# Ledger of designs, part 66: miniprotein binders against q96jn8r1131to1294

Target 1, 164 residues: q96jn8r1131to1294
Amino acid sequence: TLEFLENHGKNILLSNGNRTATRVASYNQGIVVINQPLVPQLLVQVRIDFLNRQWTSSLVLGVITCAPERLNFPASACALKRAAWLLRGRGVFHNGLKICEKFGPNLDTCPEGTILGLRLDSSGGLHLHVNGVDQGVAVPDVPQPCHALVDLYGQCEQVTIVNP
Short names: E, the ipSAE of ESMFold2; O, the ipSAE of OpenDDE; V2, 0.75 times the mean of E and O plus 0.25 times the DockQ between their complexes.

## First folded at step 7 (miniprotein)

Design H14 (at its last look DockQ between E and O 0.04; V2 from the best seeds 0.00; counts 0 for: pae O 7.4 > 1.5, placed apart)
Fold by OpenDDE base, look of step 8:
Structure H14 (fold): chain B 164 residues (1-164), chain A 120 residues (1-120)
Amino acid sequence: as target 1 above (164 residues)
Amino acid sequence: MKVLVIIFSDDPEILKRAEEIARELAEKYGAEVRVIHTRDYSPDEAALEAYEYGADVVIIIVTDEEKAREVYEWLKEDLPDVKVFVIVEGGEEAAKRLEEEGVDAITSPEEALEALRKYL
């Protein structure tokens, strides 16, 4: 069963069998990691449950290749400087550096109810799915094992892991 | 009144201060506040955000004098009718120098609130 790990950002409260993450304070400290590593053809999806328009920007979605159980999470995913591939806005980032300017929809403008998915293909390419539609390869060759990461940042206050 | 707070730092203390400012502005002054943490420094984007939000006031929080100057000048150029305040964290002397240059520079949330109160 896919769940968020107990090791998470300071402002996160887990519920619903650890399938729902809620940021209960501020706009940051909201990083969560999914327990099971991504394997080829496994589609991991989260739904944006609630947005708080008091803040700007929104969730960051990506993967980490370090051990998540002992990771000391920074206040935001953008501060991850190693072993991180992240989708933020329309950009793709590796260890804090932008490696792609425009990819997929703008994550900062996804409305509540949007279902975002990550999937590794057989070649190690990381795909983004939006409402069930494959947006293509965001990262062509991701080291394995890797874990899906969600940063409940800015507007994004709650997400839930959902089945395909 | 719409206030946009823009944070140009990842410093936890600065982020905390921004939250405090936002809360105080909302609760005590009834301001509509939006907070942006700049993950990427883009002056143009900041101005656009302020414009689209309809900000009456922009508060920028920075760590160094040069960045403060740059962002302030940029905002004043693009949005001349928007009031801009600069918070330079840990830089009292820098703030003083900026003020001498005509920049509304402050060093604390309390000063920000006071400055804003005077403006309103």
Scores: ipSAE 0.016, ipTM 0.302, lowest interface PAE 7.4, mean pLDDT 87
Fold by ESMFold2-Fast, scan of step 7:
Structure H14 (fold): chain B 164 residues (1-164), chain A 120 residues (1-120)
Amino acid sequence: as target 1 above (164 residues)
Amino acid sequence: MKVLVIIFSDDPEILKRAEEIARELAEKYGAEVRVIHTRDYSPDEAALEAYEYGADVVIIIVTDEEKAREVYEWLKEDLPDVKVFVIVEGGEEAAKRLEEEGVDAITSPEEALEALRKYL
């Protein structure tokens, strides 16, 4: 069973058997990580439950290749300068460097109820799924093991893990 | 040195002052300067722009003392390695109150240049 790790950003509160993450303060300190590696064929999905329109940006998601159980998370996933591949807005970022300007829909505009998924294909390509629709390969040849990361940043104050 | 100037105001006078600060920094110190103007008060976007730009210094222009304190504290948390300054259009007394709370508050472009001289 997929759950969020107990090691998370300091503004996160886990509930619903560690399947729901809520950011209870500010716009940052909201990083959560799935409790098992993202292995090929595993589709990890989260639903956006609540958006706070006080903020402008929103959820960031992607993978990290470092062990997350004891990691001291920065205030934002965007501060990760090593071992991180992230999707933010319409961009794809590797260790803080934008490697693709426009991929998939704009994550800053996804409404409440949107289901976002991450999956590795058999060739190690990282795919983004939006409401069940595969957006294609965002990042090729992701090193393994890797772990799915969600940053409840900006508007996104709550997500829940959902199954296909 | 990369300096990001972020303005949370549509006031033409404030925008003009921001451009003057950017010009002075670029011409006098050879700084790479980016100016971002946003109608929304969005510290989250400010932080993300600073990450993407690779800013060494962030200068935030706001007209509200409460927002100045708030945005300074949040940006310092988000960007611990970045020098953050707030330009307060609320006057020198507002800037003094913020400085007493540990905020790097400045009231003019000249003060911004003087403060940055220490980091050059």
Scores: ipSAE 0.680, ipTM 0.852, lowest interface PAE 1.0, mean pLDDT 87
Fold by ESMFold2, look of step 8:
Structure H14 (fold): chain B 164 residues (1-164), chain A 120 residues (1-120)
Amino acid sequence: as target 1 above (164 residues)
Amino acid sequence: MKVLVIIFSDDPEILKRAEEIARELAEKYGAEVRVIHTRDYSPDEAALEAYEYGADVVIIIVTDEEKAREVYEWLKEDLPDVKVFVIVEGGEEAAKRLEEEGVDAITSPEEALEALRKYL
């Protein structure tokens, strides 16, 4: 089954059989990674459980192509300058460089209960799903193996892995 | 090199000085400079703007010592590869206190330009 890896950001508490991640302090140190690499038949979905509207920025979604089990995570996904493709706000970023100005919904405005999904297609394209609806290809050619990553940043204090 | 100047003040004289800094950075040092102005920015919005722009350097212009501390620390944690300077308008003592806490606090626009030239 899909779980968050035990190797995660310092402010994360895992619960619910490692399917729920909670940021229990501050606004950052909230990177979590899904324990299995993405493959075409695998849809990784998380539900936004709790938002603190004190902040304006919210969670980051994406993939990393480095092996995650012993990786030292930075305080925020924004500091990932290597082997990372990230969706933040409406933008898509590769190693901190913006490659798409506007893709899908604004992640900073997604409400509690939103279900966000990541999936690879057969060509290595990374798809975003929002409440079960495929938003299309965010990144056309992601190297494999890659792992889904969530940064519980700013507003986002809790997410849970959910089945399709 | 990309420089983001964030102004947390509505004071016309501060805005004028910030614009002069931005022009000098662009004209004399060849920097690509973006200037944004708001009194309502939270620290996470400042970090978002710096990330979206792809800033190499951020200059924060504030009058509020606590705002300076909050934004500086937030940027340094989120964007550790970005050089951050703080210009505290109206307070050499505030700038000194911030510097004692490890903040790159600058007391004048001329000092800011000199510090950036050394960093470059």
Scores: ipSAE 0.415, ipTM 0.747, lowest interface PAE 3.0, mean pLDDT 88
ESMFold2 (binder alone), look of step 8: mean pLDDT 88; pTM 0.907

Design H15
Fold by ESMFold2-Fast, scan of step 7:
Structure H15 (fold): chain B 164 residues (1-164), chain A 120 residues (1-120)
Amino acid sequence: as target 1 above (164 residues)
Amino acid sequence: MKVLVIIFSDDPEILKRAEEIARELAEKYGAEVRVIHTRDYSPDEAVYEAYEYGADVVIIIVTDEEKAREVYEWLKEDLPDVKVFVIVEGGEEAAKRLEEEGVDAITSPEEALEALRKYL
């Protein structure tokens, strides 16, 4: 069963059997990681439960290829300079370098109730799913093992893992 | 080198000076410069813009000492590898207070050019 790792950003509180992550302070320190590697064909999905309109930016999704269980998470996923592929706003980033200008919808504008999914295809391509719709390959040839990451940044204060 | 200038002020003189500094950085150092002017103050937006742009250096122009400290702290916390300078219109006294607290504060755009020479 999918759940968030107990190693997470310091502003996170896990509940609902570690399937719900809530950021209880500030706007950052909100990184969570799925408890098992993202293997091909596994679809991991989170639902946006609560948006705080005090902030302008919103959540970041992605994968990391380093071991997350003892990782000292930075305040923002944007500080990850090694082994990280991130979807933020409309862009795709690898280790802080923008590798795609516009991919899928703008994550900063997704409303409460949106279900966001990450999946590897059989060729190692990372796909984004939005409300059940495959947006295509955001990142080709992701190294394995890799782990799905959600950064509850800015507006996004709560997400819950949902089954397909 | 990528330099982002973020202006949290509607003062026409400040806007003019920021554009002039941006041109000099591009012409003298071959820097790629982006200038963003916003009426509303939003530190999380500053972090977003710096990351999206891939900024090596961020220059923040604000008229309030508290805002200068807040934006500086957010950028250093979220993007620790980015060099950040704040320009405070509170003058030399305000800049000295911020420097004592570990904030890289300067009093004019001309000082920003000189400070950047040290980090090239």
Scores: ipSAE 0.422, ipTM 0.699, lowest interface PAE 2.1, mean pLDDT 85

Design H16 (at its last look DockQ between E and O 0.80; V2 from the best seeds 0.00; counts 0 for: pae O 9.9 > 1.5)
Fold by ESMFold2, look of step 8:
Structure H16 (fold): chain B 164 residues (1-164), chain A 120 residues (1-120)
Amino acid sequence: as target 1 above (164 residues)
Amino acid sequence: MKVLVIIFSDDPEILKRAEEIARELAEKYGAEVRVIHTRDYSPDEAVMEAYEYGADVVIIIVTDEEKAREVYEWLKEDLPDVKVFVIVEGGEEAAKRLEEEGVDAITSPEEALEALRKYL
């Protein structure tokens, strides 16, 4: 089954059979990665369980192509400048460069209970799903293998992997 | 080169001086400059504004040494490849103390041009 890898950000506590990630301190050090690469037809979904509204920004979603098991994660996904495609707020970023100004909903305003999904289409396009609805292609051609990443940043203190 | 200027002050004279330096960076040195004004510190928001803009350099203008240290450290932690300068307005001794701790601290926006010229 899908789980979060044991290699994760410093402030993460895994629970619920490694299907729930909680950031237990600060506002950062909250990177988690799903334990298997994306393949076509695999939908990885997480539910936002808890938001701490003292913060303004929220989670980052995306993919990395580096093998995640022994990767040294930075304090924030924002520091990923190689082999990373990230969704933050309404923007899409490749290695820290904004490649799309507005895509999907503003992730900073997604409420508790929102279910966010990532999948790879047969052409290597990365799709975002929001509450079961496909938002289209966020990134047109992601190299494989790639690995789904969530950064429990700012407001976002807990997410849980849910089945489609 | 993209420069983000974050001003943590409502003092009209500080705002005027910061806007003049931002204009000079844009007009004379070809920098793309964004200026934001806030009284409240939100390190997560400041980090995300710099990331969203794609800043190569962040200039923080603040009057409080403790806040200067906090914002500097969080930007360096989350965005280690971004050059950060801290301006503690009216605080020569505070800037010196920050420099002793390894913070790129200066005492006025006018000094930012000299520092950026050497950095470029």
Scores: ipSAE 0.444, ipTM 0.752, lowest interface PAE 2.6, mean pLDDT 87
Fold by ESMFold2-Fast, scan of step 7:
Structure H16 (fold): chain B 164 residues (1-164), chain A 120 residues (1-120)
Amino acid sequence: as target 1 above (164 residues)
Amino acid sequence: MKVLVIIFSDDPEILKRAEEIARELAEKYGAEVRVIHTRDYSPDEAVMEAYEYGADVVIIIVTDEEKAREVYEWLKEDLPDVKVFVIVEGGEEAAKRLEEEGVDAITSPEEALEALRKYL
C-alpha cells in the first residue's frame, strides 16, 4: 500500500491514511515522499486536489536516490543539489542543472483533477504519466534504489495518492 | 557565473541602470546575465526564475522595500546556495532599514560589482 512518509516538509499535514498531503501554510516546505522505493513497473500516481491561485508556480515531481526516512528536507525541492532528478514546469533537472528544456506538459498549468504518475521502465528510465498517458522517458538510467517525491509548491496545496 | 537581475520598477532610468549593470557584468567580468522586469511579482515566481536559469547570484533592484525584503527572504529560504543582493536605488534610509532586518542591501550598483569580485 502506497502512502506518504511521516517524514515530510514542515507545512504538510497528512490525512486519509497518509494518502492525502495538504500544505497548510505559505507556498513552500511542502515536500512529501512515497513510502516505498520506485521499483521497475510500479506506477505511483497523485491527483492534484486543490490549487491556490494566489501563487504562480506549481508542484514539482521527481525522484531522489538518498534514504528519505530521516532526510532533513529543504524548504524547496529545488534546493536539492545531490541525488535528485526533478520535473518542474516543462523542464527536467538533475541536482539543480537543467537537462531538458521541454518535456511533457507544463506542470505549472495542470488543472485540479490532473493525475500525474512516475514509473521506472525495465532499463531504469523514469517516465512521466499524465492522466494515464505515458509522456516518455524524462530521465534515463536512474540509480536504484530511488524514491518518488512530490513538492507541493506554490499553487498546489493538496494531492492524493490514487491507485493505478 | 550566472547572474539574475530582478527589477521591481517601471521607471525607465532604473531599467536603463539595470541594463548597464548587466552589460558591465557580462563584458568586464565574463558573467552570463539575465534581466527580468516586473512591478507585481509573486515571490514563488522569483524563486523559480532563479532556479530555472541556474542563477549563482540574484540582484534585486528595488523601489518597494517590502516586496524586496519578501523576495530576498524567500530566495534565501528556498535557494540557500544562491547569493542575493538588494540594490536600493537612491535610498540610503531604505537600505539601512533593510540591513537592520538582515537583508544584504547596498545603495549603489558599483558596490554590487565590487562585492561580486570578492565573492568569486
Scores: ipSAE 0.610, ipTM 0.823, lowest interface PAE 1.4, mean pLDDT 87
Fold by OpenDDE base, look of step 8:
Structure H16 (fold): chain B 164 residues (1-164), chain A 120 residues (1-120)
Amino acid sequence: as target 1 above (164 residues)
Amino acid sequence: MKVLVIIFSDDPEILKRAEEIARELAEKYGAEVRVIHTRDYSPDEAVMEAYEYGADVVIIIVTDEEKAREVYEWLKEDLPDVKVFVIVEGGEEAAKRLEEEGVDAITSPEEALEALRKYL
């Protein structure tokens, strides 16, 4: 079963069998990683449960290729400078560098209830799904194994892993 | 070197000063400079803008000590390798207090340039 790992950001409280992550303080320290690595044909999805409009930015979604159990999480995904492919706003980032300016919908404007998914295809391409719709390949040729990462940042204060 | 200048004010004088700083940085130091003006105080947005731009240096122009402290702390926490300078307009005493707390706080464009020169 898909769950968030116990190794997570300092402001995260896990609940619902570790399927729900809630940032209980501040705007950051909200990184969580899903336990099972992404493999082809596995669609991992999270639902945005709660947005706090006090902040303007929102969640970051992506994958890491380092061992998540031993990762010392920075305060935000912005500080991930290795083994990271991230979706923020409409941009795609690799190790902190923007590699695509406009991809899919703007994650900063996704409302509560939005279901975001990640899936690897047979060629190693990382797909973003939004409310069940494949937005295409965000990152080609992602190294495996990799784990889905969610940074509950800014507005995003709660997400839940949901089944397809 | 990429420098992001973020202005948290609608004051025309502050805007003018920011433009002057940007020009000096570009012309004298060869910096790539982006200037962002926002009327809404949003420290989280400052962090994200700096990250997205790939800023090496962030210069923030704010009007009060609390805003200065907050934005500085956010940037340093989330982007620890980014050099941050804060200009607190009209607040010499506030700037001094912030400096005592370890914040690179200044009150003039000239001081900003001097600080950058020392850093580079």
Scores: ipSAE 0.005, ipTM 0.228, lowest interface PAE 9.9, mean pLDDT 87
ESMFold2 (binder alone), look of step 8: mean pLDDT 89; pTM 0.916

Design H17
Fold by ESMFold2-Fast, scan of step 7:
Structure H17 (fold): chain B 164 residues (1-164), chain A 120 residues (1-120)
Amino acid sequence: as target 1 above (164 residues)
Amino acid sequence: MKVLVIIFSDDPEILKRAEEIARELAEKYGAEVRVIHTRDYSPDEAVFEAYEYGADVVIIIVTDEEKAREVYEWLKEDLPDVKVFVIVEGGEEAAKRLEEEGVDAITSPEEALEALRKYL
């Protein structure tokens, strides 16, 4: 029973039992976090429901290692300079520093209907799954506990949690 | 230090001055400088380019006072740790109005070099 936390970016509206997140304004203020920590082998998946092509960038996925329940979210996940590992476009970022130039598909070009997943392996490696296909280890040795984060940035205005 | 110059204009005179500022920053201060030129105005593109590059400083060149205010606000909102300067081409009075509102506005590339001397 995975849900988005009720603490989220100010432009987010939760629906469908807190399993669907919609960004109702602008292009930012769209951070949502899953209600349970990622534990090894738990696969958290979201489906891209709606893209607004007025914008050029799209969603950001990742994990944070700080407690999200009362966190005052910044306007963009890119502003997270502590305790954050993010996948944006084709890059992997740790606290704003690019640690991998090209990993997996370009997230800015994933179409509506794409299912994106995050999973920790038994060694603490963070994996990205795209439409059920494991892309490999994006980040090794993620500190635990950590929480899956989605930033409905730019084009991506709606996502829904999908169970395997 | 990484400096990103984003030009929202195809005006050859503006492009020439931006190239001059980039050259001066690289030669005199050893700054790493990237110049991005686009006719399409897109504030999320500005945020994306600054984040991807890892910019410490962003210089935005636009021809419209309202666009200058808008892109400055979005960059400061999305990337609060980045220092942002806006140049409103041909707008000395517009730059003064923006400065009174808390926007770091400059009137020319030469003024940008003077302002950045404090950060370089």
Scores: ipSAE 0.294, ipTM 0.594, lowest interface PAE 2.8, mean pLDDT 84

Design H18
Fold by ESMFold2-Fast, scan of step 7:
Structure H18 (fold): chain B 164 residues (1-164), chain A 120 residues (1-120)
Amino acid sequence: as target 1 above (164 residues)
Amino acid sequence: MKVLVIIFSDDPEILKRAEEIARELAEKYGAEVRVIHTRDYSPDEAVIEAYEYGADVVIIIVTDEEKAREVYEWLKEDLPDVKVFVIVEGGEEAAKRLEEEGVDAITSPEEALEALRKYL
């Protein structure tokens, strides 16, 4: 069973057998990581449970290639300048550098109930899935091992891991 | 050097001052400057704009001393490598209070230009 790691951002509270992550304060310090490497064909999915419209931005999804157990999480995924590929808004970012201007739907506007998924294809391409629909390759040839990361940033205060 | 100026005010005089700061930064230091203006108080938006622009320096213009403190602290927490300055439209007294609390508050374009000399 997929779970969020106990090593997470300081504003996170895990519940539901570590399958639900809730950000209990502010708009940051909400990074969580899945408890096993993202291997080819594994589809990791989270559902957006609660959005707080006090904030403007929202959830960030991506992968990191550093070991999660040794990681001191920064306040925001956007501070990751090494070993990180992130999807934020409509952009794709590698270590802080925007590598794609417009990919998939705008993550800042996804409503409650949206199911977002990450999957590696057989060639190491990272795919985003939105409500079951493959958006295509966001990042080609991701180094392995890598780990799925969700940043409950801004509006997104709660997500739950959903089985396919 | 990339400088982002973020304005949390619709006051025409404050917008004019922001334009003056941006112009001086570009002309005197050859900085690439972006100015964004929002009616909504949104510190997470400030972080997003700074991140996507690739800002080296962020200058925040606000009219509320408490908002200035909050936005400064949250930007420094989210983007520790970015230099942040705050201009609070409460004058020199408000800037002094913020400085006593460890916030990099500035009151004039000249002060902003001198502070940025360290990061050229």
Scores: ipSAE 0.445, ipTM 0.679, lowest interface PAE 1.9, mean pLDDT 85

Design H19
Fold by ESMFold2-Fast, scan of step 7:
Structure H19 (fold): chain B 164 residues (1-164), chain A 120 residues (1-120)
Amino acid sequence: as target 1 above (164 residues)
Amino acid sequence: MKVLVIIFSDDPEILKRAEEIARELAEKYGAEVRVIHTRDYSPDEAVLEAYEYGADVVIIIVTDEEKAREVYEWLKQDLPDVKVFVIVEGGEEAAKRLEEEGVDAITSPEEALEALRKYL
């Protein structure tokens, strides 16, 4: 059973059995992490429920390789300088360094109802899935264990874990 | 060193001075400089642009003190390792008030050259 960890950004409220995360204030402090490691072939999916167009940027997806249960989360996933691989807009970032200019669709323009997924392949490649469509390998050779992370940043105020 | 200049103003004189300072930073101090301007104020966009560019230093030009304070705080919250300077069109008195609040405020783009000299 996939759930968001009870350790999360300070503006997050969990509901629906910890399967829905809502950012209740501001535009940041919205990091949530899935409660079990992203093992090969496990597809973790979230649906974008609510977008606030007051902001121009939107959610960030990725993985971290540090233990998330007691992390003091920064205000933004972008502040993670250690053990983080992030998909933001059209870019792929590793510890604050852009490693790919254009990958998949622009996450800042995904509408409400979009289902975004993360999966490791058998070789440790991190894949992004958009509405069931595999976008390819965003990051090769992700170290394990790793944990799926969603930053409800900017426009994205609510996501819900959905089963495949 | 990567310097990002973000201008939340469509005033041609401000844009002209900012571009002149960007050229001086690049030519005299060897900085890699990017300049963007937009009339629509968006502090989350400032964070996004700084992150994607990989900025070491961000210089923000805004029209009022509340916007200066807000965008400064957002950049420092989301990107704590980035050095941020704000320039308010209100001038020297506005910069003095912001400095009393802990905001790194300067009165002109020319002052950014002096402030950045120690980071170069």
Scores: ipSAE 0.363, ipTM 0.662, lowest interface PAE 2.6, mean pLDDT 85

Design H2
Fold by ESMFold2-Fast, scan of step 7:
Structure H2 (fold): chain B 164 residues (1-164), chain A 120 residues (1-120)
Amino acid sequence: as target 1 above (164 residues)
Amino acid sequence: MKVLVIIFSDDPEILKRAEEIARELAEKYGAEVRVIHTRDYSPNEAVLEAFEYGADVVIIIVTDEEKAREVYEWLKEDLPDVKVFVIVEGGEEAAKRLEEEGVDAITSPEEALEALRKYL
């Protein structure tokens, strides 16, 4: 069963059997990681439960290829300089460098109830799914093993893992 | 060197002072300077601007000593490798109190230029 790892950003509180992550303070320190590797064809999905319009920007999601259980998370996923492929707003980032200007919908504008998914295809391409719709390949040839990451940044204060 | 000046005030006098600081930094040291104004209490927009700009140095201008401490701590948390200075419009006394609590506080453009000299 999919759960969030106990190793997470310091402002995170896990509940609902570690399937719900809530950021209980500020706008940052909200990184969570799924408890098992993202293997080809596994669809990992989270639902946006709560948005706090006091902040700007919103959640980030993607993958990391380093071991997450003992990782010291930075305050924001965007500060990860190695082993990270992230989707933020409309951009795709590799280790802090923007590698694509416009991919899929703007993540900063997704409303409460939106279901976001990550999946690797058979060729190692990372796909973003939005409300069940495959947006295409955001990143080709992701190294394995890799782990799905969600950064509860800015407006997004709560997400819950959901099954297809 | 890229310097970001962030203003947490709607006061026209403070906005004018920020432009003066930016102009002096660019003129005297050839620094690339960006000035942003945020009326929102949150430093979230300021942090995002610093990421997008690629700032080497951030200067915060604020009128409230408690807000100055809070914003400084948030920026140091998100930007640990970036040098952050706070200018408090409360002046020398407020800056001294902040310094005693570990905040890098300055009171004037001259002080900012002096502090930045080692990064040039």
Scores: ipSAE 0.427, ipTM 0.670, lowest interface PAE 2.0, mean pLDDT 84

Design H20
Fold by ESMFold2-Fast, scan of step 7:
Structure H20 (fold): chain B 164 residues (1-164), chain A 120 residues (1-120)
Amino acid sequence: as target 1 above (164 residues)
Amino acid sequence: MKVLVIIFSDDPEILKRAEEIARELAEKYGAEVRVIHTRDYSPDEAVLEAYEYGADVVIIIVTDEEKAREVYEWLKYDLPDVKVFVIVEGGEEAAKRLEEEGVDAITSPEEALEALRKYL
């Protein structure tokens, strides 16, 4: 069973058997990580449950290749400068460096109800899925083990893990 | 050194002064400067723009103290290694109040250039 780890950003409250993450304060401190490594063929999906239009930016989605159980999360995923591949807005970032200008839809504009998925293909390529549609390879040759990460930043105040 | 100037105003006089700051930083100090102009106040976008650019220093031009405090605190909290300065057009009294709260406030573009000299 996929769950969010109990090690998470300090503004997060987990519920629904650790399958729902709610950011209860501010706009940041909202990083959560899936409890199982992202192995090939596993599609990890989250649904956007609630957007607060007080903010402009929204969630960040990606993978980290370090052990997450005791990691001290920064206030924002954008401060991660090691072992991190992130999809934010329209860009793809590796350790704080933009490696792709435009990939997939703008994550800052995805509405409530959108289902976002991460999957590794058999060659280690990281794929983004949006409402069931594979957007292609965002990052080739992701080192393993890696863990799916969601940063409930800005507008995105709640997500829930959903089955394919 | 990479300097990001963010303007939360569509005032032509503010835009002109920001261009002058950018030119002087580049010409006299050899800094790489990016200027971003937004009509709407968006402090979370300021954090992301600083991150995408790889800014060492951020200069924020705002018209009031409340926005200056808010955006300064967001940038320092999310990106603690970035140096942040705010330029408030409310005058020296407003800048002094912000300084008392721990915000690096500048009343004029010339003061921003002077404050940055040690980083250049």
Scores: ipSAE 0.109, ipTM 0.485, lowest interface PAE 4.4, mean pLDDT 83

